# VHH binders against Flagellar brake protein YcgR (ycgR): the designs that were tried, part 53

Target 1, 263 residues: Flagellar brake protein YcgR (ycgR), of Thauera aminoaromatica (c4kar8)
Amino acid sequence: MAELSTPSPASPAPLDGGRGDELEKFTLRGARQILQLLQDLITHRGLITAHTGGGHSFMTAVLKVDEERGRVVLDPSPDPQANRRALAAPRLTCVTQLDGIRIQFPLVGLGEGQDKGRPALFAPLPAEMLRLQRREFYRLQVPLAHELSCLLKAEDLARKPVEVSARVIDIGAGGVAVVVPTGAAEFVIGGTLPACRLALPDGEPIELDLEVRNLNRQTQRNGTEQLRVGLRFAALPRAADTRIQRYIFKTERALNAKARGGL

## First folded at step 1 (VHH)

Design za10 (framework vhh_7zox_3)
Fold by ESMFold2-Fast, scan of step 1:
Structure za10 (fold): chain B 263 residues (1-263), chain A 121 residues (1-121)
Amino acid sequence: as target 1 above (263 residues)
Amino acid sequence: DVQLVESGGGLVQPGGSLRLSCVASGFTFSSYAMGWVRQAPGKGLEWVSDISSGGSTGYADSVKGRFAISRDNAKNTLYLQMNRLKPEDTAVYYCARELYPSDWGEYFDVAGQGTQVTVSS
């Protein structure tokens, strides 16, 4: 029996000051690039999750880009309350994916009206759109055979320093997910774990700082509890980033080769 | 293109059962955690259940003991077995692919079109 207590989907967090610079290179501000990306979303009929704040969101899609009026036309929710929340919100945070690439953009000044006699929502064209390449968000599920581990420097219930060797279950450019026995250490979302050691198959362990991003409790069949901890790489040096990306690339290539050989 | 196609919804009496299916295409299904999210009339999105690429499952308190999530990686299909259905389970159910972890926390990066479940007598 494996059971997790995971939270409901959260609204995307606002850009933190320390994170703003990291996302700048992925932010589109050219009018033509924004128009083209919105048109690509229409062509692919991509669903957009529009977050209105307070944990509320609704599913929408771009129906049309009105270049002459400088606005985007969105499919309203069949739920009237969702539309009222959207219209009352000072800002919508729209999130979607196109060809494995995360797309995120704000909409302000949402209104309602008609498009060709049908109800529609509309907003001015966004001044910016975030376009994160797949490689920046890819999560490699770590093969069990690799026995990848991360030595965490954390605190116990009495705030005494403790070291926990945690199994890495997935890894990406931005962080890792690990599992630890319940009670082995205490974790607080937003807390920093300094000087942890990530063991990759090739070379010496990488020393890095980790930020706790999420926590999920898991129960094993024998009644033993485990905690899944999502950890973000904080202040990651270029050399460490290169080694992690190399491991991800090499492992993905090897897994793809095995999949083709198995067929 | 990533595509998720849900099926199996419908009208059912309280205490009844339904099995939802979601067929995925356009990505390596076995490499991603998958989940179910629902939206009841007049409410926001509510996470229902998820399953990791390794098979570890999670459930919202409102559905624990009644719903079971599973996956068939050979068929690129995600399932939700829904038992002892209540009027409160009436919602559009969406299949979704998850990002774990991200700088924005746990997040569904792709959702399907949804399938309507109505529980009434």
Scores: ipSAE 0.000, ipTM 0.206, lowest interface PAE 12.1, mean pLDDT 77
Fold by OpenDDE, second read of step 2:
Structure za10 (fold): chain B 263 residues (1-263), chain A 121 residues (1-121)
Amino acid sequence: as target 1 above (263 residues)
Amino acid sequence: DVQLVESGGGLVQPGGSLRLSCVASGFTFSSYAMGWVRQAPGKGLEWVSDISSGGSTGYADSVKGRFAISRDNAKNTLYLQMNRLKPEDTAVYYCARELYPSDWGEYFDVAGQGTQVTVSS
């Protein structure tokens, strides 16, 4: 009776293959970004699949981020064997989802201990986290002639509050994309920018909270680097929503008319 | 394992056509919305088109009327017919699986390696 060795589910190929350059745009390396994302995982009680290699994995969660010690605390497996494998592994590959976005990060140097009298796993903070991007919602490309701008309330590299006037390049029902000079401010994906001001042509600026959803560095034709920031409307008043929708509709109509040989 | 494999890219002259294909494996293809995104040199990732599990389609304004997305669930394959190609369509095109539709759009949780499309005279 030949024991049909059920083929061990192939461990997801480490994303580390020669594809590194393509994934760079999805990789977070900033300490603040990493901390924020880990905190988000805690807040949302995100279950994490931790891969220990050899086709083995266990379910865990981030329990705590210890910034002072530069470590992450994980929930141990109820299976002692899984924990032993984890501790013996040179690297854990952690995979999870947050708001439908796949997140992957490595942990190296896993240890065991206690957190508040409970068994826990400890690891240094990951050096990088992979976060796959959202589909961009339909966004109207803002005509340059409209000169839409958004005043962003952000922080600089020194965490000093700064105001950045950013050009709006596209707008949709859910948010805006803006361009800022490189180094003007530090943005964290998932971070909130409170009390920002979106300037529309039809009236006073709209005050709103914005959430950073995407960051893309772009090199202009002239060689100047610019940062494109995708911003979600975190709290949009109903009146503001109406104004934004009206602007989009009018602009789209005008652009279509022009494309058809009209005005 | 979930995999997406793109093909069909290449060099084409302006005004030409290409058809991209993406073969999916490791998941129930018919149950997921799928899409195409592209990245031009020095540019960010741009959404191109998507198709729901039910066959509803969306297009970026930049490709509307020129590109057509379709799917064959029996073959686990996603297609992108690209007509009247322009130099600005030059990019690496990625097939992606979409999850969790929201007002902000769907999230991509898996993407292929991409296929290069170059539009040049």
Scores: ipSAE 0.017, ipTM 0.242, lowest interface PAE 8.0, mean pLDDT 83

Design za11 (from za1 with E98Y Y100T W101L Y102E G103F S104G D105S L106Y P107D; framework vhh_7zox_3)
Fold by ESMFold2-Fast, scan of step 1:
Structure za11 (fold): chain B 263 residues (1-263), chain A 119 residues (1-119)
Amino acid sequence: as target 1 above (263 residues)
Amino acid sequence: DVQLVESGGGLVQPGGSLRLSCVASGFTFSSYAMGWVRQAPGKGLEWVSDISSGGSTGYADSVKGRFAISRDNAKNTLYLQMNRLKPEDTAVYYCAKYDTLEFGSYDYAGQGTQVTVSS
């Protein structure tokens, strides 16, 4: 989401003067389909990254769907500034995944209040939800138990070399998203990080060049701030590509088996 | 300023072939995923195919096995080889620059090139 990382994000140019788009076949517009997808996110306790603009986001979740009032109830951030930014934003872009399928939807008209005596954020039900079921856009959410990491070779504010061990939070055929503590290094969109090392559970670390695609400052549920960095693989060797795809497949299969067990 | 210029459309008989080209300028072509979308008369936009900066390809079920997407980063050019064309492939074809691999939206579309499949 590189556009959401800028202070003034560019808008995609629609085909045919603002009518439909190429993703129409993946866009759910039926009220029942939208309600069911939101309910699936509740059932699976799906974590949502809510982008508030200006490169800011926070972690949330759908707590419930109020069909009678036509609204969704969201978990607020423990950081008051993140909530204030969200309430001031004309629109939130919510991004999550369910069984490796990318789900994205807008929320407009965010308000605050209480739900069952606890602070909550409220918004009207979205008129549309995007559900991308394409291999190219598939991103595996990396289980915390895997402790997947990538050693980044970056620079600090003074252009001095620094190595940062970053936790990998998602991985796909084209790249990874990592999280680093705020201030650990300087990242520039479009910049290349050479000779980074991706550690998969099995085998030697994979040495690869990474391109910075997006940057988001994210407030976690515990109130700490971290930087989420989206990184593209530059010219992966076939052997590295095979190992990454094998990891994704094996992990997805294990997660699907665990979900079916549902105890 | 981003510019995409499509060419290669035309009138072709069923079973025929066409090769579409899109010349890009105003951005680092090799860094972006690129794709083709089409709009048939009276229909909405339909995604046809895309190719990542790394060369991974995807195809709509309606064209899989008949179309092949490719890119030439040295020439800033995207291609769509269209084989065994059917009347249902009649549409205006647009070249699109994608914003990210995590979300399949596009920043820009070209002016389009008309493909008509008719006997």
Scores: ipSAE 0.000, ipTM 0.119, lowest interface PAE 14.7, mean pLDDT 77

Design za12 (framework vhh_7zox_3)
Fold by ESMFold2-Fast, scan of step 1:
Structure za12 (fold): chain B 263 residues (1-263), chain A 120 residues (1-120)
Amino acid sequence: as target 1 above (263 residues)
Amino acid sequence: DVQLVESGGGLVQPGGSLRLSCVASGFTFSSYAMGWVRQAPGKGLEWVSDISSGGSTGYADSVKGRFAISRDNAKNTLYLQMNRLKPEDTAVYYCATSEYYWGDTPLQYAGQGTQVTVSS
């Protein structure tokens, strides 16, 4: 039958008001805004983690926006199994960052084909894109040159203690995401890893307790499989918090300077 | 096997109140941050509120002072007390796990939602 609708007008908050969340748009729904954001991801060569469900993901990028046909063109995985999984999925959840802003969007109706003679994945333009500018969701993508690592104290398959040196791929005020080879250790969501050591540039490693928040198996661009582990700072000493925040601030400033310098 | 079942929505007059509930199963509820997100007719997803495993809370400015999030770990249940409801609160409300890697929630663990309609 007929849909019961109660339309509510947007409540505009002035820029000088104390209601920042009412001025922020967590979700972009305008076609031009979506096209512009996708184009920004192309110009900045933004890498996208595409989640296919079941704890699986692969790394991709937007190669092109086809406005005439209303679709995006994506870089396929070098792993054919990852591409088959993506094509079989009812939905991809795409996650990336642009200048520290978390960007997330769904893709449905994924197909395969060719773009200018090269293999490509195609999907209709997303109807919405989530853009989060909140401090608690901010994640700095760690530059590869920094070689940031975290020594994890975990357990193997036989419940014996094992130490794993994991590469830190992003860091925020609340935690880190790390990458480990699949099978290096057993991780349990909600489990605590005590006395781990986070190595930052310019100082001794920081000893801290980490809580496992999420696990995802990711196929890299070179075809290798790695486990991505999201870790929360369970308790952070004031001195450690200060050092982490300084690292984030310094690195963000350096990255912003390079971007403005055209490097 | 993760399930989130929302309930408590309905039709209310402006200025009224509703309490939403979300019953979780298939994971260790007490170990996860939980939240509420909503989708108004013809609009995208909006974050409403969250609560950490330790009980610290966050609220969108649009609902701050009117809504209260809480949890009962013994019952694996998340609540949203909604007071002084406005027509602009009309939406489908979804319960979601909140995790460090935001992209893994709420799309994979959101429930079916519960409809809230505020109208006279």
Scores: ipSAE 0.000, ipTM 0.117, lowest interface PAE 15.8, mean pLDDT 76
Fold by OpenDDE, second read of step 3:
Structure za12 (fold): chain B 263 residues (1-263), chain A 120 residues (1-120)
Amino acid sequence: as target 1 above (263 residues)
Amino acid sequence: DVQLVESGGGLVQPGGSLRLSCVASGFTFSSYAMGWVRQAPGKGLEWVSDISSGGSTGYADSVKGRFAISRDNAKNTLYLQMNRLKPEDTAVYYCATSEYYWGDTPLQYAGQGTQVTVSS
């Protein structure tokens, strides 16, 4: 009776490194962000699939981040052959998931050694980490305390230019949802709102063009009607995109920490 | 320009099945996560399912266990197998890349969509 070895669930293939300009918004390059994300992986004991090339991979985990030496410590494979492949590989592609978010990062310059008397793998800190959110986790609900707002340049029923201050209720890499009073302006799906201003907690407002993608009328508990407007970032400078991503990451971290009973 | 062409919609009875297809062009299909969103009459756009470039899948709770998303990178085609269809699944279905949507609301879509109607 040949025990049909249940095919090990196919480790998610690494994201094809097609550095398309489009993936840049999901790429973390900030040293602090990288360190924090690695620390989060440690805290959550996230299992990592390390790809060594040639279709080979092994399971590992981040054991420690050494900020002083600028290195990451990984758990070696129980398979000596896997470790040899890892050490021989010019690049290790690490893939994992944290809270439904796919994380991918390269490690180069892998070495073996000991950490506190235990065998370990060492590599310099990654220069970048890709954080790709699934659809269900992509939108961040903005805490009320952050008071994010967006100044919308729109038109009224008479096509007169009007400025509407809108509360941001959710934010993602691709856009925001805002709430406006009913009748404050006329919105058309597919229409562009030029030269709007998004206010983040840090720094000066971001000037950007917004495209209307969704309109939903909502009745509040008090009986008042509000209009929820889904807006896409039509033209977002790279610097602005980085700021938005940083805000999202920081906020998500804080919310998760709070949810776990962390102060 | 990104082009997404949806097909496979139609009229089916409750409990029936449909298979949607989306042919993508204008970008490196294999490098991007893809997904399906839908818009029911009088409702906003709703996320249905997505699939990563590596083949990892996600589903809305409303369709979990009934729908299956897949992709053929050689054909630049995204699929949605829809089984045990319900009247509440009636909507225009749109193909999108992951970057075209956030949360449960799509940011943009390039296709005209395909109509799915579930009616006795």
Scores: ipSAE 0.012, ipTM 0.246, lowest interface PAE 8.8, mean pLDDT 82

Design za13 (framework vhh_7zox_3)
Fold by ESMFold2-Fast, scan of step 1:
Structure za13 (fold): chain B 263 residues (1-263), chain A 120 residues (1-120)
Amino acid sequence: as target 1 above (263 residues)
Amino acid sequence: DVQLVESGGGLVQPGGSLRLSCVASGFTFSSYAMGWVRQAPGKGLEWVSDISSGGSTGYADSVKGRFAISRDNAKNTLYLQMNRLKPEDTAVYYCARVDYGEWTSYPDIAGQGTQVTVSS
């Protein structure tokens, strides 16, 4: 059965550049800038993950930029089913890196054919490309199976200290997002939660200070109210930073390996 | 400048073995995850294997149990030991740099490749 809304396995997920006004300042729209960035991807032989929707993706690369015809030429997947999904998709979201800079761009109107006698995919040049230079904006969606948690030291409604075990929804170099039941604790934007403990699968909990950055109240269909809390690492020791980055890398690698092994 | 130079490819019979090497320069090799990707004739790119800066390895299902990735940080060199080779392993093999936890685990730089042909 086809579903329009399906839970996506965690992989290096596209950022929603069309919704995020904060990403606008990192979005390139100049034709020359776009052409130069695509040429840089060719020169450095940068590998691209193309997301076709519904949790599906495949590995590709830019083979050529045809400035005269205003199109980009891409390497097709070794999996014929991935190529069929790509051609059927209304849009591809392409994600890659260049010297530690995250690059993301949409392709619309994908076609197939040949370049110099070899199968190729092509699309009109993107109208925009996202170029992010700051690592703290990346977030890994935490797999439910990992049961990642953070013990928060907060205050209840009566301003008394309380410890709340919160489920970690996403994690990045700069912080985590967690969910807690509404009313379990009081959170104030800009407030600091000292000596919280982040439990990673591969060792002892990491003790760290967290700053509250955003709050979103959500009501689930079962009537349960949850509060989604965005938390920034106020100060992160080098050893803790290394462990968090290692967890993110290992998790992304495992999910990418699963995605590449069969769509 | 950043450079990755692959070597060790060649012609081998089915069931044979090859060892690929990749010499890196222009960056702090020990700080990056590294990997191998391949492109068979008329096919797209396929991820083969990767290794983190700390030595954790991953493999594509098609090569698991037959290939072994390793690294020598003192020599800035990445290796791929390829055993029990099959005709379907025929491809150009590329060494790739993976940024360790910066944004994604996607490769950001690749070398020029080395040809592996498995034929009788």
Scores: ipSAE 0.012, ipTM 0.487, lowest interface PAE 8.2, mean pLDDT 80

Design za14 (framework vhh_7zox_3)
Fold by OpenDDE, second read of step 2:
Structure za14 (fold): chain B 263 residues (1-263), chain A 120 residues (1-120)
Amino acid sequence: as target 1 above (263 residues)
Amino acid sequence: DVQLVESGGGLVQPGGSLRLSCVASGFTFSSYAMGWVRQAPGKGLEWVSDISSGGSTGYADSVKGRFAISRDNAKNTLYLQMNRLKPEDTAVYYCAKGSEFYDYTLEPYAGQGTQVTVSS
């Protein structure tokens, strides 16, 4: 009986830190978001690779989130040496994946104890969690039922200011694609549309500046021409970014659940 | 200006092999993670593989064990060795900076891509 050596999951290469600024948009810092993500890991029994430094790691899982005490409970390694390393490490780097999205978060202040009479590891709640979508390169296709829209502040051919309500067809961390009626406005690649308003289902529209990055004219089967406009978020406020990320996360989770036959 | 020039695509039978190349210019190639994405007909963009500046590699589950990404920093060239090709691998393959994988780039890829067709 050849013990099929389960290939040790290749330690995900340390995210070559893009410029710290680039990762910031993927970093969750909100307490509620962090708690939710940890809870999701629990619900899905997400296995976590905990890196203790020096090339050492062990497999763990979040067993519980103790909000009252502000701590996470982790499954200890069956290897006592791994646990010792973990406890001695100034920082534990936890890496996992949920629905194809890589999640990374630090834990500091690791301790050992018992949870319900079983050995457990304890750490304060992470201050931040990095969520990186690697596998799905395309922007989140917005479900039609969500009816996302963006009010574009543009100009017509005469350079007269016009407002165009555009349907959002996809959204990502960096921007949105919208559909506008042909002739509704003139768009120039590289041009900035100031003070636009993105409507999300969860609250008031987000005011933001948009940069035109792509234009694609499409003729529909009915002969109607539509203009797809790719728009980059320009100078997105942190709060707005958080809302957008939350929307994407929630929607993506729902879509993935449906795809797996869970809904 | 950032330029990425893909090559090496073509028509191949199922089970065949291809090697894609991407020559990069206009930026410090060695300082960036690089990767491959593909777009099949009527499908969205799909991440295929990436390689960090340090040489760490990642692969989509669909290509894992069949494809191998590598880089030559001296030549500013990214490679993708594709083995045991399947009809499902038919797509336009694009080279991209790693950072673009996460930014949900709204722009077309800098390169024109290279067509890979796997057909009997």
Scores: ipSAE 0.020, ipTM 0.285, lowest interface PAE 7.2, mean pLDDT 83
Fold by ESMFold2-Fast, scan of step 1:
Structure za14 (fold): chain B 263 residues (1-263), chain A 120 residues (1-120)
Amino acid sequence: as target 1 above (263 residues)
Amino acid sequence: DVQLVESGGGLVQPGGSLRLSCVASGFTFSSYAMGWVRQAPGKGLEWVSDISSGGSTGYADSVKGRFAISRDNAKNTLYLQMNRLKPEDTAVYYCAKGSEFYDYTLEPYAGQGTQVTVSS
């Protein structure tokens, strides 16, 4: 291969063969939302990198949203060759940032002309725009070898305290997903589990409060049923947040090294 | 509010060099790990390099030995010295704020990016 490939947790655009349903919640499809976001880019004079394929891109900006014609108006490149490549491209992939949020959208059917006597590029309004904040979507799949567990302090059907050691299957900045045997405890969506203990490989367990966000019951091939519980960190102290992020970062780097066959 | 402003990109020939800078504001720069991520045309985001608050560095295998990350805490500035550039290094480069212990692919506080084009 021409270059070494490094795994990345982010998928930038659904229309580029991205992660489909993972990115759906970050995808704007409402006409009003799209118009508002494009107008925000105009107001803040956001620079856009427009990728034309074949390793080429140019810097542009949204000059105007033309609602009457259903078009966005873009600033052409001062380089005529860049404009020629853009016009020949079947689509542009536009990438920009607004207030720390990454924004990506496709433009198809690029044309050239004039706006108020000045050269301009025109394209139909995009049908969708991706507005992506990394911390909301990233989930590390926990390696089985790490044997990560969380001791849940929950209640049984009689409201008596019970402790359940649950296997952590994924972890992110906002919470964990765990697996417990069906019937081990009673979980209520929106309920708080206080003083649970998350066991990371290095150091003592982290004491934290967890909020139940979702429940998924699944029957295994052998006929047994397991409960997957999605848990949000209700009030994560900075020290605990740092340790959790350290675990995620170090594990990602180790998995990345293994993927490259690092020695 | 957190702000990151990248600069130093441009057009260079293969074998050339560029030095990227990222000026940070709105947080205690010296307390956080910082990094560089890039997106090549038609590809996903790729981690390039990071540097901890204590100065420990990491590099993607594709750039190790050619790129050097550094920081100046007195100036709230992150740098990436890029040497022996290849066409495969063509990408938009983003400065990213992270805790020392989280990956740098895409952060809410990532900058607007700086374009690096390596072409003959």
Scores: ipSAE 0.000, ipTM 0.114, lowest interface PAE 15.4, mean pLDDT 76

Design za15 (from za1 with K97R E98P D99W Y100E W101D G103S S104G D105T L106F P107D Y108L; framework vhh_7zox_3)
Fold by ESMFold2-Fast, scan of step 1:
Structure za15 (fold): chain B 263 residues (1-263), chain A 119 residues (1-119)
Amino acid sequence: as target 1 above (263 residues)
Amino acid sequence: DVQLVESGGGLVQPGGSLRLSCVASGFTFSSYAMGWVRQAPGKGLEWVSDISSGGSTGYADSVKGRFAISRDNAKNTLYLQMNRLKPEDTAVYYCARPWEDYSGTFDLAGQGTQVTVSS
């Protein structure tokens, strides 16, 4: 029996209901838009993670859209048990990406059968699909030369305040990932770190609140352990948002130019 | 075209070794953390390993000390060296580019390569 690894089980997780109202602007409900998006997934061979509940998922893909019968045809798992769990589930939550755009949709009423002599899974077309722009979830890997840091205001195991200078390894519109020495502070998923200071090039450090989203222990090639902490920007001020977006945009452009042989 | 293409899977005996490769195209590979995830028969996806753009690595407890992740940014290629393979390592292995907003999420994954560890 293989158990799921701690801290990060490796499945695309559905976006939580706490953002339901904010996610409405990204939700497609037009039949034409839904059909077009599903067709784009077929064209680009989009790999889909289908969540069946209870931490279970399987990999699938859209094989075709049957517009006459109002259903989508999915590639079954090579594992019969995964297919049985899917068929028994009251709902599948399907998560994929297309050109850096996160796509998520529910499927209800899954059945099985044959499509042109091959096993297939069938479901009614989703009534809605979530489509989130790359900007929401793009992560810029921070060049080492930039020496970006974030001063974290955290607590030790005894709940005493500690300040930890952490190296920023990636940054996006929604947050940063940082690395800290193992044992430097206690981090709890869902916990808030108030009044942290993010140092960007060009200007004063940005004061912001950060929420802990994930924790991963990492071992360097030299055997040194460090903790990678994923942090979400909580209630980011507009001026700070503008500065972070500008840094990401400028750095992305410079990296693209370097990749093309520019400086 | 933004894609990841895995290779190097196959059938091996317990105690054997395999090296998986993943060739990335259509994006600035060196700007992204990359990882490997697997799906064993009858199980959900399991995170196996990741590597940052700077070379910092992480491993699942089930594979730590046996697997080694590496990258060649000049070739846009990710590797997974798998040593002392066990029957429990039998799975489809996917090359993936993770999202940081959620533990275990990806914004890009390949088609996968089958690894079977059996006599």
Scores: ipSAE 0.000, ipTM 0.206, lowest interface PAE 13.3, mean pLDDT 78

